VH-VL binders against q9usg8r228to453. Designs and how they scored, part 7

Target 1, 226 residues: q9usg8r228to453
Amino acid sequence: IPESAEWMNHLLEKVWPLINPEMFSSVADQIEDVMQASIPSFVENVRVASLDQGSHPVRVVSIRSLPSGEASESFSEKQASEAEHKDEPEQQRKQFYNFELCLAYHAKPVEDATSTSARASNLHLRIVFYPGIKGTVGFPLPIWVEIKGFVARIRFRCELMPEVPFLKNVTFSLMGLPELNVSAVPVAEGGVNIFGLPLISKFVNDAISAAANEYVSPKSMTIDLS

## First folded at step 24 (VH-VL)

Design o2
Fold by ESMFold2, fold request of step 25:
Structure o2 (fold): chain C 226 residues (1-226), chain A 123 residues (1-123), chain B 108 residues (1-108)
Amino acid sequence: as target 1 above (226 residues)
Amino acid sequence: EVQLVQSGAEVKKPGSSVKVSCKASGYTFSDYWISWVRQAPGQGLEWMGGISPDSGTAYYAQKFQGRVTITADKSTSTAYMELSSLRSEDTAVYYCARESYDFWTGTDYMDVWGKGTTVTVSS
Amino acid sequence: SSELTQDPAVSVALGQTVRITCQGDSLKWYYASWYQQKPGQAPILVIYGKNNRPSGIPDRFSGSSSGNTASLTITGAQAEDEADYYCNSWDSEGDHYVFGGGTKLTVL
């Protein structure tokens, strides 16, 4: 069932800049691991130096509710649960709320592209490549990767409980791979082949997609909030 | 046994309304949604809308918005679909189906179907 | 439906393998469910999710997905498999479910 998302977007506008970037450190580590496993032989190493959400929040494009049935339980578990609760109020049973969010992100154009402060307001990664090119001294090649946009669809399964905060377990899965648009910009002056930037952007895009694929349905992750 | 039992066939005049019932048994009615799907003679399946019996909230395909009313009665475990301003092209078999969601496989599906109710609109 | 496209008919020799396809933009986000319908009968769910079979569906039925395409494969087709097959998925653009136009499978 489709539902209004505007109240959530208002909340996000206030909360987004307050989120501690360390909450994304596991995401950064996953992306780094994927990149390290995929680097070409002429690159010695790659590192994600930082991931920062900036101040411009993601937008909830849509939210819809989903049926609450216990379809994921085995037949024997379902039969036992129904038998135990046949004479009880339905609200006393183990309760779940299922819903889907569609999230979209769009980087805002910055008026002064040379301003690091203006760029930092958008979602970005700082990535460092360490080339091991024959005949040259290896040097760190810092790359600023801006997330121009993404679209992700996420399903949540929330296990409810009677005590505050009324949530016990939250499980989520991605519906399909997110759509991603990334743009790589070197931080260092000169010496970079501009034809290589699309390949770097593709490499990073593919790495983020591969990391996200670990959570694409039927894969999931459960967080205990109790 | 999970079952959906639909009301009998109906013959209607153009411009009238029809209300088809779908009685559920063998499961907790409020835990699953009910979808309505029709099939004109020789044609494919067409989703019309559905309802969450727990909340009473219905949702509709845009094509039928304003002509279809879907309701549910928790006390009798019965869903209803009413189609108004009938036309000859509304002649079809109307199915109800239990709409299920399986988080762990990531799918919505209709696992139990009624046998269908034939509605004929004829002058 | 214009949003989920299926070939209107396919044929397979008895005992051979056939693939029925379903294509649409919604399938990049949502797995299809597949329904079998024999003449005069209600549809029956045969595949849901990527490749899940309900209880009672023979293991010769399998599903797959790639990009915006879902496929139903019948390995070792039997005469009883002759039916119409429909794919179905959520369409978030229109906030509704859509069915494909259906594929009539003939077993020769």
Scores: ipSAE 0.462, ipTM 0.761, lowest interface PAE 3.0, mean pLDDT 83
Fold by ESMFold2, fold request of step 25:
Structure o2 (fold): chain C 226 residues (1-226), chain A 123 residues (1-123), chain B 108 residues (1-108)
Amino acid sequence: as target 1 above (226 residues)
Amino acid sequence: EVQLVQSGAEVKKPGSSVKVSCKASGYTFSDYWISWVRQAPGQGLEWMGGISPDSGTAYYAQKFQGRVTITADKSTSTAYMELSSLRSEDTAVYYCARESYDFWTGTDYMDVWGKGTTVTVSS
Amino acid sequence: SSELTQDPAVSVALGQTVRITCQGDSLKWYYASWYQQKPGQAPILVIYGKNNRPSGIPDRFSGSSSGNTASLTITGAQAEDEADYYCNSWDSEGDHYVFGGGTKLTVL
């Protein structure tokens, strides 16, 4: 790991547990939407009750600069820019800064696996399934879903501006689907049998992957910070 | 026209070093990265490293770390690759290429190549 | 760190369709770019990203990707398509770029 990534990782260790979990509510809602669209007919409903980052932070594996400005435009835009901007001062062009983050997460082992408090230190979701078919009332089946690990690669395109806050637009996209390892544990006694847990883990894994796929390059999301 | 013009062929002895130049024209040199790629006789392409001329930051393939130095001179629009402690296995054609990235298609590519510089390492 | 694997040689009859494949772990994350190299010449870019064609490259060249595999397809191969073809990918965990070993295309 380069020294700059080590500095950020040490800062993350201090800040990560202080983040309000409500900041992840939009992510939880999107995962819920994907799950609801994908539930089988013998399940009436599913919801994500919470997404909590825990106290064990994600790690920055690397930060890499990317070609920025004119070099980062589309092929046709680069040809137009090369013709029209050859004699302009560099400062008159729009300024972008592009970089890539590689993030990795690995859950820490929990010595008391039955303790909800001990398991809460890792990144997790609380999911509630409502088994049943149309015309019946399903009973809630709470499932604890632990993110055992993931690897994600994210590219950012930051449009700079001279005025505060100095960032106009930030666009990001995922490079490929994140690698994801998910494990489900029932919270209530008398829950799903042994065969149900692998199926639930796969369902949640696939739902998170499908939600992430909406941001996989060339798809992106732009946030206006101006 | 966008061009990368490389220095001429070199014959070197083992243990010496070689410095190959790559002069850019027809575009803003500092806006693009430059990569160096070698090809031994009858072999495939091998990426060696590259540089951002604007920042002066160079990056190297692990195989060449410690033997290769890549620099750029913005005033002359020229990139340089210096390979030290030459061995006979370093006999190859050395290419420079303009490195590009298109965020909106999510693609990395080398769109303009020099014609190559033949370096022969022999006693 | 990733390696990109290509078959060393592929043959196609004139006018037929050929697919050149490239496989490696970096292709889970990044789209490949494809380069054509004829003897004594520098490589030229023929496909960038999934299926983007630079100006001047014939429309018989196309690309695709799935999982760990990228493919270059030449539909209706012509004699001038006989060349070496290299795939190339970004590799954020290792070296910035990695090339495949190359595929020699012979047009019969």
Scores: ipSAE 0.515, ipTM 0.781, lowest interface PAE 2.3, mean pLDDT 83
Fold by ESMFold2, fold request of step 25:
Structure o2 (fold): chain C 226 residues (1-226), chain A 123 residues (1-123), chain B 108 residues (1-108)
Amino acid sequence: as target 1 above (226 residues)
Amino acid sequence: EVQLVQSGAEVKKPGSSVKVSCKASGYTFSDYWISWVRQAPGQGLEWMGGISPDSGTAYYAQKFQGRVTITADKSTSTAYMELSSLRSEDTAVYYCARESYDFWTGTDYMDVWGKGTTVTVSS
Amino acid sequence: SSELTQDPAVSVALGQTVRITCQGDSLKWYYASWYQQKPGQAPILVIYGKNNRPSGIPDRFSGSSSGNTASLTITGAQAEDEADYYCNSWDSEGDHYVFGGGTKLTVL
């Protein structure tokens, strides 16, 4: 693990459990949308009740800075981009910072495999299935889905500004589908029989991967921070 | 016009050092990185290392750790590569290349190359 | 650590289509860039970012990627396309750039 990332990992140990889980609500909604679009006919509905980061943090494996220049300046015979920046003072030119981040997660072993409270320390999803024929209301079947591990590589492009918070926007994209391992975990009362758990785990794994695929390069997402 | 102009050919004895220069022009030097790539006679391309001129941070291929030093001088827009303890197998053409990045295409690439500096290690 | 593997030589008849491949584990995370080198000359970038062509590169050059394989395709090969071709990618395992061994293209 790169030594340049050690301070970030120490910070994450303190900050991770303090993050409001609702900051992940857009991710949870997207996973829910994917699952609802691919729901089998013997399931009436599915919902993501929560996505909770727990108290065991992700780990920053590596950080790599990237050049701030771009292809248009390197091969550009075009006058438009160069003319726009050439007419500006250097201090007022748009400034970018690009970097790559590799994140790894590994769930801590749980001493009591049946305890929901013990499993809450790991990154997890609570999912509710409504068994039955599509269009018929069924009883809710809650499933605990634990993220056993993942590895993700992410590129960031930060547009800087001179005013607080110094970031105008952040664009990110995934450098391929994350490596992802999830498992469905028994719930204390009224739990799912063992026969169904591998199918549920695969369904959820596929849904998370499909949601992540919306951000795989060259696709991206921009967050306005100004 | 974006250009990288390298210093001239050198003949060196084993055990000595060589320092190759790479002068950039036609772009904002600090916005791009410089890579160094060598090619022994009849062989392929081998990446040696690179530098961010803005931060002065250099990074090296493991093979060359401890033998190569890469520096940049922002005031002259010039990058340097110094290879020490030369051996006969260090006989090669040494290229500098500008490292570019395009977030939207997701690729790191070397878009502009110097013409190369031939270094011959012979005695 | 990780290597990029290319066939050492490929031939194509004038005007025909040829595909040069590059394989390696780093290519599952990173797009390859492709370089053309003629004897006695510096390399020239011909393809980057999967299938992007720098200005001045003929449209007969194209790229593709699938899994851990990247490909450079020349459609309607010309005599001047005879050269060595190298793929290149970042390898995060070793924190370095890696070049393939090169493919010598002969236009018959």
Scores: ipSAE 0.316, ipTM 0.700, lowest interface PAE 4.4, mean pLDDT 81
Fold by OpenDDE, look of step 24:
Structure o2 (fold): chain C 226 residues (1-226), chain A 123 residues (1-123), chain B 108 residues (1-108)
Amino acid sequence: as target 1 above (226 residues)
Amino acid sequence: EVQLVQSGAEVKKPGSSVKVSCKASGYTFSDYWISWVRQAPGQGLEWMGGISPDSGTAYYAQKFQGRVTITADKSTSTAYMELSSLRSEDTAVYYCARESYDFWTGTDYMDVWGKGTTVTVSS
Amino acid sequence: SSELTQDPAVSVALGQTVRITCQGDSLKWYYASWYQQKPGQAPILVIYGKNNRPSGIPDRFSGSSSGNTASLTITGAQAEDEADYYCNSWDSEGDHYVFGGGTKLTVL
């Protein structure tokens, strides 16, 4: 199992920077929606300008295989399937591959916080705040949100099929709310301490957590790969 | 009916080994894991380890690592637990249990239990 | 190693409600499963997940969770509910299952 994790980590190191950040657009939109729903009274609007994974990858801390097939079903589903498929050949039963991953991310230390390129090596969000009362928009305030770290546990259920790509769909669910550590810094030079960085960090942290909560067990997401 | 049938009671001397069997029936043996749990007299439940019959991969509690061996025979739908270097403290009822999980609720559970095998270690 | 902690003993009057609580770090990530054990018998699964009951388990048994805690609640305790109750969860840090110390429930 440890060897498997190392193999995966090596693959991630190579593939991670090749991933198009646009793949995370849906996640960015979800975060934006949550933020907009919970904006402070003195903020007219908030937008997520970008979500970028950088070049520093997440790491697989551990992987655990889970029982296959009927063992992954809910109690109700299991009871139904056991009753229906007792006499069916194994070939006619849906095949599943189930496993659990523990993922961890730790941002690479940045020596020069003013270096955009250095910061961009890490997972980050660019957010723009629009201060003001409803109907009165002040100047936009760009904020750089650095993800310092997170730990997540995710279960996967893969439905197998005999045709390429051999995966019909993948369902994932978070085991608990991920631990998250974020830091927000103004992008603008000049040290405008607007809103207090801790408050902004908390706001962002809460928004991300709320977004993640939509995938926490017993909630799940299924991706159709067929 | 899904059931786990365990081997009979064992009386062993200190330093010897015991091998307990657990025969599964009523379901596809390879689709579920088997866990071994023991309970000393008047004590709580203690997980020892488990096995995936399909892959043959076994997991052990750190406390028993190196002293316990868990195996499974798919042809006979039987799981085995062997404990070596027996001590008086190993006197307990040993249970096998079918290990499953609910993907949707994110819960692991043991839904079927054997009746237990009493192992007594005495001089 | 992560531990699950339970009160060693609780009592409940017949027909009343009792809650048995389990606490541990593993419960932050996973739902607990609960087992009932009567003297001389093997454990029986009574609750798993958020609030799932296996077939044959009375509806007076229910489960809940909050933070690093899980709870088994018996609403309207019956005499036959007198038993030891154990919580269990997976611990991903140690790659092992952890049982609570057990709670002896006495029905008065």
Scores: ipSAE 0.601, ipTM 0.839, lowest interface PAE 1.0, mean pLDDT 89

Design o2
Fold by OpenDDE, fold request of step 25:
Structure o2 (fold): chain C 226 residues (1-226), chain A 123 residues (1-123), chain B 108 residues (1-108)
Amino acid sequence: as target 1 above (226 residues)
Amino acid sequence: EVQLVQSGAEVKKPGSSVKVSCKASGYTFSDYWISWVRQAPGQGLEWMGGISPDSGTAYYAQKFQGRVTITADKSTSTAYMELSSLRSEDTAVYYCARESYDFWTGTDYMDVWGKGTTVTVSS
Amino acid sequence: SSELTQDPAVSVALGQTVRITCQGDSLKWYYASWYQQKPGQAPILVIYGKNNRPSGIPDRFSGSSSGNTASLTITGAQAEDEADYYCNSWDSEGDHYVFGGGTKLTVL
C-alpha cells in the first residue's frame, strides 16, 4: 500500500464502525431487486433483511489522480458548458477532478463461528428466502451471508464548485466487475435447506455481480451533492 | 494544430546522462499529462514514466526508478526526461506522448506523439 | 507486474478481416488502447475504450474486449494497414502502463 494511502486507512478504521448501516439501504434494495429477478421457480420470494458493514473496514489499496482535460468531457457536457458559459470568462468554467480508487476488503477471521457478534464484525448480508410455488409462501428461511472479500476499482469524476462542500456532484464508474467472495450460512438450525450453501453463495455472488454490472464502465452513476 | 516537438538526436558515452525535451503546442499544457515511451532498435514500446504538468507529480516504471527524472515547465509548455547512468541498452528512440483520459469511455490513452528522439549510447 | 501478450506476427489477405488479440490480467479491469506503428514513424492511436476511433482513423478499425482479452479488428484490410500494432493498458498492481509485445501485420 502506498504511503499516501496509509492515513486514509487509519481514518477508515476510525470512521467505518460509526457509519449508519442505513446508508447502505439503497445498495441492499438493488441487490434485492436483482435477486428477486433471478430466483428459482421453487422460491416464491427473496428479501434482503439487512446489509451491515460491521467494524472491520475496507482498505484503500491505491489512489490515482487522472487528467481532467478536454478529453474527459463528454460532447454533451462540452455543448452544455459552451452554451451556458458562452459569455463567461474562462475562469468560470466548470472544474472537474478525476481520480481512481482501488478498494479491498478481507474479512477478519472469526475464531468462534457460532458467535453472532464475531460474525457481525465483518461485512455481511442477511437474506430471507421464502420457499414455495408461486402464490404459496412457505416458512421464511433466514440466511447469513458473510462477505469474505472483494476488490473493486472505481473511477470518480468530481464536479467542483466554490461553495461548501466544494463538490457539486460526483460521478463514479466501476472498472470491471469487482472480485467477490461470499459465504452463506443458515441462521436457523431447524430450517429446511432449500439450497445448498454453495448454491446460495453462488446465487448471492451472481446477484451482487449483476447489480454491480450496472455501474461498470462505460456505465456510471451520478450523485448530486448540491 | 496539436503537436509535440522533441529535441534532436543525442550521442552519449556510457555513464553519462541525457535530457530530452518535449515542447507541447496547440492545446492547454496543464490539461493533459505527458508520458515517455522508448523503443530500442527492433524492439517494442516500453513505457518509462509520466507527469502531470499541473501538479508537477511524476510517476515512473519500476525499471527506471532512480535513474529517470521527468519534469515539466508550464511556463514553456515543455516536458523533460532525463536518463542517467546511460548504458548501451539505453540506445533507443524516445517518444513523448500526450496522455489523455475520457471518463465516459473509461479509458486513458496516448493520442498525440512526438516524432521521437534517437539516443545512441556508444563508447 | 501484469504483462500483455500478443502474437508476434499475423497475416491477412487484401480485403479480408483480421483480428489482433491482446491478453493480460489488467484487461479484466481496463480497456485497451491500440497503436499502429509503421517503420520509421511514431505510433498512432487507432482504437481506445470499448470501440472508439480517433478522428482520421478509418471505420474498418474496430475494438472489442472479452474477459482478460482485448482485440483490434480490421475489416477489409488495405495495403496501408501493414504495420506493427501494440496494445496498451494501465496496470493497477504495478501502477504503470504496459504495452503488449506488438504484432506485425502483413497484408498479402
Scores: ipSAE 0.777, ipTM 0.906, lowest interface PAE 0.7, mean pLDDT 90
Fold by OpenDDE, fold request of step 25:
Structure o2 (fold): chain C 226 residues (1-226), chain A 123 residues (1-123), chain B 108 residues (1-108)
Amino acid sequence: as target 1 above (226 residues)
Amino acid sequence: EVQLVQSGAEVKKPGSSVKVSCKASGYTFSDYWISWVRQAPGQGLEWMGGISPDSGTAYYAQKFQGRVTITADKSTSTAYMELSSLRSEDTAVYYCARESYDFWTGTDYMDVWGKGTTVTVSS
Amino acid sequence: SSELTQDPAVSVALGQTVRITCQGDSLKWYYASWYQQKPGQAPILVIYGKNNRPSGIPDRFSGSSSGNTASLTITGAQAEDEADYYCNSWDSEGDHYVFGGGTKLTVL
């Protein structure tokens, strides 16, 4: 298991920066939706400008294979399924592969906080606040949100198929809410960053957590790869 | 009927080894895992390890690492647990259990248990 | 490695409700499974997941979770419910299953 994780981590180091940030657009949208639903009274609107993974990869802490039997909503249904498919040829049964990943992320220390390039090497979220009272829009306030760290446990269910890429779909669920640590820095015109915005950090943290909660077991998301 | 049938009681001397068998029936053996759990007299349940019969991959509790070997034979739908260097403290009832996983409920659990095998270690 | 902690003993009057709680860090991430064990018998799964009952388990058994705790609740305890109850969970830090110490339930 440790060797497998190490192998995966080496691969991630190479592939991570090559990933198109647009792949995370759905996540960004979900976070935005939650933020918009929970905006403070002094904020008219909030937008997620971008979610970028940077070049510093997440790390696979552990990987675990799980039983691949048919899953059902209830024990009774599972038992019934076993009985119904007992005499069916194996080739007629859906094949699944289940596994769990534990992912950890720790941002790379940035020596120069004013360096956008250095900051961009880490996983980050750019958000824009629109201060104002209902019906009035103030000047946009861009905020840089740095993901300092997170730990997530994710279980996957892969439906296998005989055709390339041998994956029909993948379903995943979070095992509990991820541990998350974020920091928010306002991006002022002229490159002046003000550190220590705990309120915004908390807001973002809560929003991400709320978004993540939509995928916490027994909730799940399925991606069709066919 | 889904059941796990375990081998009979064992009496062993300290330093010897014991191998307990667990024969599965009534379900597809390779679709589920087998866990081994022991219970000393008057004590609680203690997980020892488990195996994926399909892959043959076993995983162990750290406490038993290097002393326990779990194997499975798909052809006979039988799992085995071998414990070496037996001590008096190893006197217990040893259970095999079917380890199931349901993605939709988000849980793994042991839904079928053998009746247990009593292993007594005495001089 | 993480441990699961249970009260060693609890009592309940006939027809009353009792809650057995399990506490441990692993429960922050994973649901617990609960097992009933009567003297001289193998454990029986009674609750798993958020609140799932195997076939044959009475509906008076229910499960819940909060934070780093999981609870088994028996609503309307019956005499036959007198047994030892164990919680179990996977621990990803230790890559092993962990059982609680067990709770002896006495029905009065």
Scores: ipSAE 0.769, ipTM 0.903, lowest interface PAE 0.7, mean pLDDT 90

